VH-VL binders against Putative dimethyl sulfoxide reductase iron-sulfur subunit B (dmsB). Designs and how they scored, part 4

Target 1, 262 residues: Putative dimethyl sulfoxide reductase iron-sulfur subunit B (dmsB), of Halobacterium salinarum (q9hr73)
Amino acid sequence: MTNYGLVIDQERCIGCQSCSLTCKQENNVPMGQFWNRVLTQGGDHVDTPSGDYPEGGDGGTLEMTYQPTACQHCENAPCVKVCPVNATYTRDDGIVEIDYDKCMGCRYCMAACPYNARVFNWDEPEHRPEDGTGDVAERPQGVVEKCTFCSHRVEDGLDPACVVNCPADARIFGDLDDDDSTVSKYIAEYDTHQLLDEKGTDPSTYYINGEMSPGRPWKSKKLESELDDDEAAKAARRRSGSVENGYDVTPHVPAETAGGDD
Below, E stands for the ipSAE of ESMFold2; O stands for the ipSAE of OpenDDE; V2 stands for 0.75 times the mean of E and O plus 0.25 times the DockQ between their complexes.

## First folded at step 1 (VH-VL)

Design b17 (framework fv_bermekimab)
Fold by ESMFold2-Fast, scan of step 1:
Structure b17 (fold): chain C 262 residues (1-262), chain A 121 residues (1-121), chain B 107 residues (1-107)
Amino acid sequence: as target 1 above (262 residues)
Amino acid sequence: QVQLVESGGGVVQPGRSLRLSCTASGFTFSSYGMHWVRQAPGKGLEWVAVIWYDGSNKYYAESVKGRFTISRDNSKNILFLQMDSLRLEDTAVYYCAKGSYLRHGDAFDIWGQGTLVTFSS
Amino acid sequence: DIQMTQSPSSVSASVGDRVTITCRASQGISSYLAWYQQKPGKAPKLLIYAASSLQSGVPSRFSGSGSGSDFTLTISSLQPEDFATYYCQQAYSFPYTFGGGTKVEHK
């Protein structure tokens, strides 16, 4: 019954790249690859008598907007349809996953993805020792990869790393089929958009942008006033400090794979 | 922990300049639009100016346009209001206020204590 | 400029009373309306944003309603700490504008 989705609030996004960097740290993504890209939606800046400080709004300047873009986890995913070996598939919880044992490296799914969200791992990926975590598995070679919604974290009751470590609190993750979830309330209360909705892929990622949704109110990320005891208990399962006190950059390792022996 | 502290208010002569400062702590200052709101003694609230989170856009109330300049220093978490050609009708408590979202925000969720600007003679 | 008209300018009430304050915009502002409480000598405090959303930490006796050009703030059961001046504010268009205020006074 669970159907995971993400809302990205572009009015809050400051373009700092923290979501891209924390994704690389959490998922051990090699140098030169990004599962999450922050795109710039720039605008015109016009000259004013002041030169340095133009008056804002109408006619002075146009706002710079950022669009974080990763796998949209589409319900009608073209990457699933074109995979000749069914390596790319949709999980019951809505996450689009890749079975690396089945992937043959043909990259048809990359050509089919209208969001350019997939990367290919060559036989000799360039991966810095400083980027490794020791507790996170090395990325497989000769296969296609993409954002997983941090399924290893989500399965243990934690939000994706890019959600937890966004300093602007511009990302809301949860169950789209639960009307009481924060993500569902955001979609119900704001005028949300899906990227390239004319393609009919039906993304599970939604965007809020004031310029694209005039007249719609913007609300606090926390429609629910407090973190309850259950949410606090989930946060305590992390290996590092509270996410509300800054970045939690320690990758999550599921209990079953952590070991605990020397 | 989360707070805005204004400074720089005082007694000034008409036609002179004054610079107000607002120091932010306990939140990511560079992520939010910041506003100045004033209140004349015994009167209501009047919005004065806004500056976007990154300093890229600014807007002013007509009564202060051309005389006041809003600016910010994100490296020091400080908001400024440069007030030139001051008039008696500028007498007010000036509040620094945080917008609820980046850019400008639609509500003011954190306010400073206010700093008073008055005139002598 | 968008003009915000509040009524009444003052209201006399007793603890336990239901108090309703209205705010009218000179044009449609969708739901871009906030309500603030201000006590003498203090900075304003945000109560309601987006016309009807309760700010974290604000008691549930406060509620907002309305959209377009007509809005209301309701205090369901007035408490001693609620005697204050209340302001509405539109964020639909610059310049942002406040209502004239409503003073809630003890009878």
Scores: ipSAE 0.000, ipTM 0.391, lowest interface PAE 18.1, mean pLDDT 76

Design b18 (framework fv_bermekimab)
Fold by ESMFold2-Fast, scan of step 1:
Structure b18 (fold): chain C 262 residues (1-262), chain A 125 residues (1-125), chain B 107 residues (1-107)
Amino acid sequence: as target 1 above (262 residues)
Amino acid sequence: QVQLVESGGGVVQPGRSLRLSCTASGFTFSSYGMHWVRQAPGKGLEWVAVIWYDGSNKYYAESVKGRFTISRDNSKNILFLQMDSLRLEDTAVYYCARDLTYYYGSGSPYYMDVWGQGTLVTFSS
Amino acid sequence: DIQMTQSPSSVSASVGDRVTITCRASQGISSYLAWYQQKPGKAPKLLIYAASSLQSGVPSRFSGSGSGSDFTLTISSLQPEDFATYYCQQAYSFPYTFGGGTKVEHK
């Protein structure tokens, strides 16, 4: 079985917003909403690459690190657990989707998501352009939406739009359960991390960045042979696609499960 | 000008070892990943191995895994392919090739934009 | 390993003809495909990368298209210097693999 995941290489990411704009174009995301946000060190959203740069330290300007953040497509997803109508669910291929026909707009999933990855489509936007020529993109209203890993593209054998159109090639997408996939090789060979790992959501999105400790080169990457026991076990588990603790906290809903390509 | 020159090919006996070299000039060698690709006489291309710009990662074709070792010396602008336990089916022209992707594209899917002239590895008997 | 199947294995054509070569991957490879040209006794030359991007210095009569598992190289008007063998290569997953080649030869 396929288990889709994504690696984002922060050392290659230049903060150009191409992934965010491409996602908006591919998925007709409305003005004022982002399914993918490019954050700076510390979580600030960057509207342009020339965002605010810190000048602290010993009289020098610190380098900015960018962190593109969208739905992490977690294996242990809190958003799935809290949905009272089971509109948010996990597909057999690992993609977390929303059934818009079931979504009632309660937004409990937004509160449960530690990544702030979900948006709500209001019936009428609060702000409109002064000239009256701007329209919101055509998306379903009154429902919650998020990054879908471009499941419409993936079902046709294509990578997500943000992956294909990243000018820095900072995104690697593929099957986490295939040891020979490029995404699996990256997770095995580089020092990768998951956002908010302590929350136990087990994201399917991994980040590569340099260690920022004094004395360590920021572009230092670990080979698989240099992984410690914990890192090697994590990489091996990723390749197998297993749940970390061997339990499934996602509620089972037989009616919805029957409709999931079974 | 950008140039890659292979050397070290020749006639060998089965079971022996051979080391190929590829000398780069005209570009910043340490900023590019490098590949080895081979072609048996009258046959198609077969990808052999890749090494990242800094030597941190290496991957091999299954047919050569465990027998061949790719390495590089960035101070001398030289790429190597150490070939151990050579077999008749290793008979081929061996090309070195530069990855299209520059340093900041390290780890990108790889395409080969500059190729050497190739060096022939063949067997006596 | 991802298998790359090229068709046809050879094609006979005349100068001015439109030539189409196809490449099929055994699984989805997105747009991670390159096309190479090889003339007898010479090293391969990169023509197209990322399925559709024309390499610098390559004539505009060459174009690539496709995504997922099916890819096409097109030569819109064959020139005398285009008689060669063409190879596709996937860069989606290790080990990287080439197609078997398509020889474009004189009619």
Scores: ipSAE 0.000, ipTM 0.407, lowest interface PAE 17.3, mean pLDDT 75

Design b19 (framework fv_bermekimab)
Fold by ESMFold2-Fast, scan of step 1:
Structure b19 (fold): chain C 262 residues (1-262), chain A 121 residues (1-121), chain B 107 residues (1-107)
Amino acid sequence: as target 1 above (262 residues)
Amino acid sequence: QVQLVESGGGVVQPGRSLRLSCTASGFTFSSYGMHWVRQAPGKGLEWVAVIWYDGSNKYYAESVKGRFTISRDNSKNILFLQMDSLRLEDTAVYYCARGLYSNYVGWFDPWGQGTLVTFSS
Amino acid sequence: DIQMTQSPSSVSASVGDRVTITCRASQGISSYLAWYQQKPGKAPKLLIYAASSLQSGVPSRFSGSGSGSDFTLTISSLQPEDFATYYCQQAYSFPYTFGGGTKVEHK
């Protein structure tokens, strides 16, 4: 059986918010709502793209770390348990879905979600005639919505839009029950964690934390056959790199003292 | 290496239709979102439309919505802009532009050289 | 639509000057802002994306800063080839919108 999950590599995440923007475009999410947010750590929690990033330096903020956050697609989902009409349910493939025909708008699931991952569509989504003309259906009114892992894309054999459009390759999606999948190998090779794991929700989303992770090989969305000579050389250097005690110790040096080889 | 070349501009009469083309080379066209941006003579830039890498999503500026249609042919590496019910206000150099990253449409690089659309008296 | 207001509309400067151009969004756009340079008769060129990321091949004298609604493009030491019109552009929400432009002219 397929069991979809996501790894977010916080060492690679550059905070550009492409995942939030592309999710809105792919799923026709109305103005003012976000299914996928990039949170900033090291200061007060700031939801992006709706908030300003905390600035580093003498303002008392730490170096910024970014934490993309959406529905975690929990195995033990409190939002499923509290739904009085079973509109929120878990699919056989692990995706937590909402049946909009059953949703009565009570919002119990929003209160139950520890990740603040759900939005409510009031009378009519705010949408002016001049706003986007995307080829997806208008969002339903009077119901709760959230990240779907782009189930419409996944059913067609494609990755979620936020995964495909991450320029930093910080997101790995796949079948957690397939030991040969890239997502399973990342979970096995790196020290991953789940958000708020003490709450017992058992998320299907895993995070690799920043600077403390051992040096890892570069992952490109391109197949090796698609890489040009320069890209292939860079990938090979990353894989074979200068490593000591599990860390990439290749020094960052000024241009005038830089070596021509790794 | 990476190049965008626009064609199809010219002198038209108000109320008529015109189709612009943009031929891409030097990159995997089917992986990138594409834009049309226009600039009236002596004025600033105005974003016109975008099409997703696979043609699934499209968005338009309010001034052209309902009159212009963006489309693409990934087998031929060509982007199109079908312009219907043309008005004098549509006089501009039309640029095609690529989204900066594969499958990400947010910022534009490279740009084509532009093709001029203007009107006879 | 999100309105992008650039200031000033023009600036007179000499080679070696520090030039600062400001862009204000009518609502919060996080870091979804780019800066472009356009010379007469030519297509625009991307300088900065994601508010502060320098595009490959662009000289380091160009820098971008800001987030939310207020953004700045800085040219630390103006060169002869930098006399051009500069535009900001938001990519936060469709329709995408450009600022009105800032023309950097010889003093």
Scores: ipSAE 0.006, ipTM 0.436, lowest interface PAE 13.3, mean pLDDT 76

Design b20 (framework fv_bermekimab)
Fold by ESMFold2-Fast, scan of step 1:
Structure b20 (fold): chain C 262 residues (1-262), chain A 121 residues (1-121), chain B 107 residues (1-107)
Amino acid sequence: as target 1 above (262 residues)
Amino acid sequence: QVQLVESGGGVVQPGRSLRLSCTASGFTFSSYGMHWVRQAPGKGLEWVAVIWYDGSNKYYAESVKGRFTISRDNSKNILFLQMDSLRLEDTAVYYCARGSKSGWYEYFQHWGQGTLVTFSS
Amino acid sequence: DIQMTQSPSSVSASVGDRVTITCRASQGISSYLAWYQQKPGKAPKLLIYAASSLQSGVPSRFSGSGSGSDFTLTISSLQPEDFATYYCQQAYSFPYTFGGGTKVEHK
């Protein structure tokens, strides 16, 4: 049985917002909401809103560090425990999901989430005509939503959209219970941490913290040339599809719902 | 100490506009959702509108939808209610109120003193 | 919209009396209910949140109970400062709605 997780390499992340914008396009997330935010964090400074911190120059120790933050898909998820109707639940594969038919909009899960990863759809979702596609479902009203690890993609053997379309290649997704998976090897090899690990939620998202180890290569993720044939074939399968201008412009529509009836 | 101070109320004529303000102090304003609640003279409480902590989401009571606009300026710690196409039924004391927790919108722990909006013929 | 029906509309009581106010929601709202006290010319004051949790600084003679659609506010021994109007409010879904109020007045 699979146990999905994600590693985010903060040393590689360049703060370009591609992950946030691709997530919005893939999942038709309304204007004004983000399932995946990129926060700015200086090396010796407190967190600053993304994109507006003054440049540090070459005289100091300040480096721009970015912290993409979405639902952490916690193993010990407080949001699951507080849901009075069991709308929020953990799948056998580790993905924390919301059953929208059961969600009553109480938002207990939002207060219980220490990562502020959940959004509430107050009224009719608003979006530009250029956002998403006609095949992508409108977001439901009166319910809580969050990052799904792109379960619709993952169920079809593809990586999440934010992973595939990261131009810095800063995201590694896979099975945490497979010691031979790339994500497991990264957690074992690099100094990774979980956000707010003192809260005991046991996130399935791990961060390489932006501190370089002596002798560490510039890029922590294996280059295509460094993968063996089996690893390369699996990576290619997960990145299938065309990419225009550095982005996968076509949201994935599962076969059972593509062109189908309501 | 949390403090909310409303201003901008007064006497108006039907069909005109009025802008209410609520100045917040004593807490991190940008971390809290904010509400407007009104009360007609001698009547009960009526919830009017909410705005998310970052201004990204807004919701309105049906009676004011399309006529009232809630907004905020997090750099100045001010909440606004722009009231257009005012009707006699809008006569009330208007309160601004803070949600119970950072990022939460339930249970009004803190209220301003209210500002009266009334009509002359 | 969720309708909140509050009863009674008024109650006459003496200091030391036990006062009970009820609130009924038109649909299930779990425990997303608050009780407020309002004195003439003043803003409302939060007494009870999440149906039964006493707000910090509120005297222990106030208590809330109920879940689903039926809720009760109890004042175990009425004090002179408790003569006021009381309102329930659901926070289950937008728009938030208040009960019609209950005036607790002197006999």
Scores: ipSAE 0.000, ipTM 0.393, lowest interface PAE 16.7, mean pLDDT 77

Design b21 (from b01, 14 letters changed; framework fv_bermekimab; at its last look DockQ between E and O 0.01; V2 from the best seeds 0.00; counts 0 for: pae E 7.7 > 2, placed apart)
Fold by ESMFold2-Fast, scan of step 1:
Structure b21 (fold): chain C 262 residues (1-262), chain A 122 residues (1-122), chain B 107 residues (1-107)
Amino acid sequence: as target 1 above (262 residues)
Amino acid sequence: QVQLVESGGGVVQPGRSLRLSCTASGFTFSNYGMHWVRQAPGKGLEWVAVISYDGSNKYYAESVKGRFTISRDNSKNILFLQMDSLRLEDTAVYYCARGKYSYGFRDAFDIWGQGTLVTFSS
Amino acid sequence: DIQMTQSPSSVSASVGDRVTITCRASQDISRWLAWYQQKPGKAPKLLIYAASSLQSGVPSRFSGSGSGSDFTLTISSLQPEDFATYYCQQANSFPWTFGGGTKVEHK
């Protein structure tokens, strides 16, 4: 059975927020809302940067680690358990979805989500005549929404929009139950971290190369990197066959998506 | 007994202010979203405002936005509607109403107050 | 805003008649439609919620049906206490909006 998951490489992530903007465009997410947020080291939200850089009182260079955060599509999802009308549910393929016809807007799921991954649509979404994604419906009002892993795209054999359009190629999506999938190979070869692992939600989103990410499992010494940049680059080269300046530049898009989507 | 009792209605002059109150009894007030709905004499129903169970979210009909303020005191089981810059078009019986679903947006209004009349002297 | 068109605006009926009132939403509102009864000088009373669910204490002669954009309230055998004005209300999209009302009158 298919079990979709996502790996985010924090060493490759440059914090440009293209994933957030692409997600809004692909899914017609209303103004003022984000299904995908880019967080700094320690979990703080990255807003529009302003002011001088280097930042700091002594003029030092500020080095940041970024942690893009959206719905983690947890296997043991608290948002599913608290929904009084069973609107939030887990699909057989691991995607956590919301049945908008059942959602009563109580927002218990928002309070239960430790990742702050859910938004509520109070107002009618903005209608833009120039928008032309075609297959994406206008956003429903009075319901909770979140990242869907772009299930509309995935059902057509495409990767999520944030994966395809990441300029740093920091996102790998696929079937966690297929040992030959790119995402499974990354999970097998790298020390992975799940956000807030101590909460027991069992995320389907994994982070690599993010040694200082909040919520790292304390019992895994491999998540505190003992590898230098050369060793990491060699591992990436063996896996993908293409590395430039330590970054794996091999596209993470299934072959089936090369010719089209609809 | 589950009850909502409105007070504070009366005769006002255009441009003045009035504050309506709604006292709840017989249920856990802090678990429910609360609404104000009005009805002009001889006309139909018009939704006015809502406040979430914890008071964190408030929304208004466009016709009253910026002039009316909804609030609640969960310790005293009281809902308020502060009405500023009143217009002749605001003439109506004002009902407070409970959202049927405990915290939900998809509300039907299952408990209503008796209504309080807001009119203008001339 | 979602416009709720209710028809007819009034209907003359006799005790024992089957009365049907319709409500049309300008947009798909799924099942989020409620029906209310209002008697002169009184507050509205909830009859039906979520298109077809009967509110506790409401007689079974009242029933609701429909989904999407077209909805119906049916009173299977009109009783003397049923002469009143009936309103539909959608809760799918903010702001909540009501139909214009249907007055069920004697004769």
Scores: ipSAE 0.019, ipTM 0.540, lowest interface PAE 8.1, mean pLDDT 78
Fold by OpenDDE, look of step 2:
Structure b21 (fold): chain C 262 residues (1-262), chain A 122 residues (1-122), chain B 107 residues (1-107)
Amino acid sequence: as target 1 above (262 residues)
Amino acid sequence: QVQLVESGGGVVQPGRSLRLSCTASGFTFSNYGMHWVRQAPGKGLEWVAVISYDGSNKYYAESVKGRFTISRDNSKNILFLQMDSLRLEDTAVYYCARGKYSYGFRDAFDIWGQGTLVTFSS
Amino acid sequence: DIQMTQSPSSVSASVGDRVTITCRASQDISRWLAWYQQKPGKAPKLLIYAASSLQSGVPSRFSGSGSGSDFTLTISSLQPEDFATYYCQQANSFPWTFGGGTKVEHK
């Protein structure tokens, strides 16, 4: 059985917000709303590191990472459970969706979501541009919206827009039930965590840790110019979209075969 | 046919060194992490060491750390285990195994050699 | 290190029997468990990965189940070629560790 999931490599993420913007455009997300957010882990402001530089003569304590966050498409989804009209449901392929015709706008699902992944159309939704890039119907006032893993694309064998348009190849999408899928290989090869795993939601989204573990060395504090030839070669592979384990980043649909939605 | 063939085992004295080799064939050797797993006579399996596909990362079991060195030659499709300061407790059949994944944080071993026996003279 | 405990250590069975082997981890290892079959004088063979994923070429009479800390390997109908020692292996955390093994013998 197909069970779609997403892996996000936070170390590869550069915080460019492409995933957020492409998602918005592809899915006709209304003005002022975002299905996909890129949060900063660090200082008090977006794109601000925590710590000091330099401090104590040890090279400084500056630290910053990005936390891309959207609907986690949980296997044990609280939003599905609390929906009084069964508007939120889990598809056979594991994608959690909303039947907008059934949604009565009670927003119980928003309260139940520990990830704050859902948005509500308080007013008549406005769109800019007026036409999105995807073949997705706009949603009316009074309903809840969220990430669908771009189900309209997935059904056509394409990766979600946020995955395809990630310049850093930080996002890997695929079938979690297929051991040979790229997403499954990433989860198996790297140390990963899920957001708020203590909540028991069993997310279908995994984040790769940058911590020292077998097969994934800790990120070097060295400048690129200070890397030896082997380290430099490794870095070059990463920049080219290749993973360190010798596998190429393989999208759900290869770029050369990926048809346009037009 | 995918195959791993170990060699280099034998009878050795405590404190001596031994070098095991594993020759791979039938697959792209340089795409896979490689492991050593050993099995004492009549006992279970013990993971020993791993080396990443390009040799850039190596990890060892605590029982062999500082004494054993894993390496590989991708140009020749050979995996090595240099065993120094050998102890009686190192008596085992040593298997080379292919990691199901190239780095394999959560690795399993999908291809095995037939093993090579390392024993000690009384 | 994560300790893996298999039970039973041995089981006597006949051809056609249902055989169940249990593996318990000292901590939660999610679904990251592998099962191996080893025949005398032979190398282990990977049967199942990720607790329930049957490897290519492995007969369907083999199945794996479980998550967290308790896992089960089941042989629905034991065949003559299935008499062997079976090992579980956790793949959740470094270092990888194996169970003590379960020997399936002729009754």
Scores: ipSAE 0.017, ipTM 0.570, lowest interface PAE 7.3, mean pLDDT 85
Fold by ESMFold2, look of step 2:
Structure b21 (fold): chain C 262 residues (1-262), chain A 122 residues (1-122), chain B 107 residues (1-107)
Amino acid sequence: as target 1 above (262 residues)
Amino acid sequence: QVQLVESGGGVVQPGRSLRLSCTASGFTFSNYGMHWVRQAPGKGLEWVAVISYDGSNKYYAESVKGRFTISRDNSKNILFLQMDSLRLEDTAVYYCARGKYSYGFRDAFDIWGQGTLVTFSS
Amino acid sequence: DIQMTQSPSSVSASVGDRVTITCRASQDISRWLAWYQQKPGKAPKLLIYAASSLQSGVPSRFSGSGSGSDFTLTISSLQPEDFATYYCQQANSFPWTFGGGTKVEHK
C-alpha cells in the first residue's frame, strides 16, 4: 500500500525559488497565486535573516533557513474534515486532492488549514503562459486550489516537478510505507520535524534541519520505485557516498528498455 | 433561535440616500457570507449584493453597481447596505439573507429576514 | 447573465396532487441550483440546494432533480400549506439570478 511523502532538507535548500516557479509552470497556477512559497525562518521572527551584523573590525555573520511551504498532504487533514460536499478528499496513496466539480467555494478548508496552503479563485483566473505544460487543466472561478504532489506526474511514474527541478537536490519524494525508500530512510536517519506537529494534522512532509543529508540520490525524472537496477545502484552509491572499484561487482543489464533513463 | 432583522427602510425622494441595516442573532455571524435580495411589488426576486464572511470580497448586481455599497461589522453582528442615488426602480422589499457557506460563492440563502420596504413619494 | 426560465407560471392543483415545476437555465449550471418557497407577506424559504439536497426542516414530499440546464421541483402529495409561489435560483456564476416564479394555487 503506497503512502506518498516528501522530505525537504533545509540544510541543502538555497532559497532559489525554483520549486515555486516550476510548480506554477507545471500546474498552470494562476497569476498572482503560489501553491508553494519559500519562506525565511532566520532571526527573531519570520522573514528575517539571522546572524550577527559586521561592526568595527570584528567577525559577524548572516544566516538564514529557508522553508519551502505548500500543502503538507496531512494524514489527519482538517481540510478534508470540514468540506461539506466532500470535494476535498484523501486518496488511497495519501495524496490530498480536490474535485473541482464538487467544490462550492465556501473556503472552510482554507480557514481550517494551519499552513495557509490553499488559494481561492475569487476572480476569473489568468495564466501566463496560458496553460504551462498543457497537461493540467485550468481551475475555474469559485474553487480553491493547492499543491497536488503533482499527482498527474506520479501516476505516470515521475517525481513531482519541484523535486526534479531542485538544483540543490533538497527534495526527496517517495513511499512512506516502504521502509527501504529513501524518504523513509532519511526520516529514520536524520533529525526531522513536521510543521506545526502539535496541531495533530500528521503531515506527510518532513523537514531536515541540523545535519545535511546526501540529498536526492537519483538524477532521473522517475519515481524511486520506477528506477531500474542500474539506476537504483547508482542512487544507493550517491546516498552513501561509497564507490565500488573492485571487480567483484557483477554487472547486470536493465530489463527491456536499456538506456531509457531520463 | 437564528434571526435576521432588517431596518432603515422608508419613504424617500428620488436621488436621495438610505442606509439599510441587518442585525444577526443566534449564530456566529462572522462565519457566513451575507447577501441582500430585493423584491419589487408584484415582481420576483432579484439578488443585489454579497459580502464575504470577513468583508474582504464584495460583488454587486449590475443594476446597483456604483450606487450601492455592502458592508459588515462583525463585532456588532450587523450587515449594511448603503443605497445612494436612489431611483424609482429601486422600490422593493429588501431582504438580508445568510449564505449557507462562509464565503457565499455558489450559495443558497438558508436564512432570511422579514424585509424592509423602500418606496418613494413625489 | 444566466437567464432562468420557470414553467409553468402557475399551476392549479388540489390537495393530494403530485405537482411538478421545471426550471431551465440558459447555460450549463452543473448542479448549482436552489429552490425557494414564498408565501404572501413572508420571506422566501429555502427548500432544495445543489439541485437535489433537501434543506433541514423541509418535508420529504419535496424533492429536486436535474443537472446541467434542466431542473425539476416535485411535490409528491400537495398539502394545504404548499400553496405558494416557488422560485429557482442559479448559483453557478455571478450575478446570481432567479426564475420568474411559479404560483401553485387551489383548484
Scores: ipSAE 0.013, ipTM 0.533, lowest interface PAE 7.7, mean pLDDT 85
ESMFold2 (binder alone), look of step 2: mean pLDDT 93; pTM 0.951

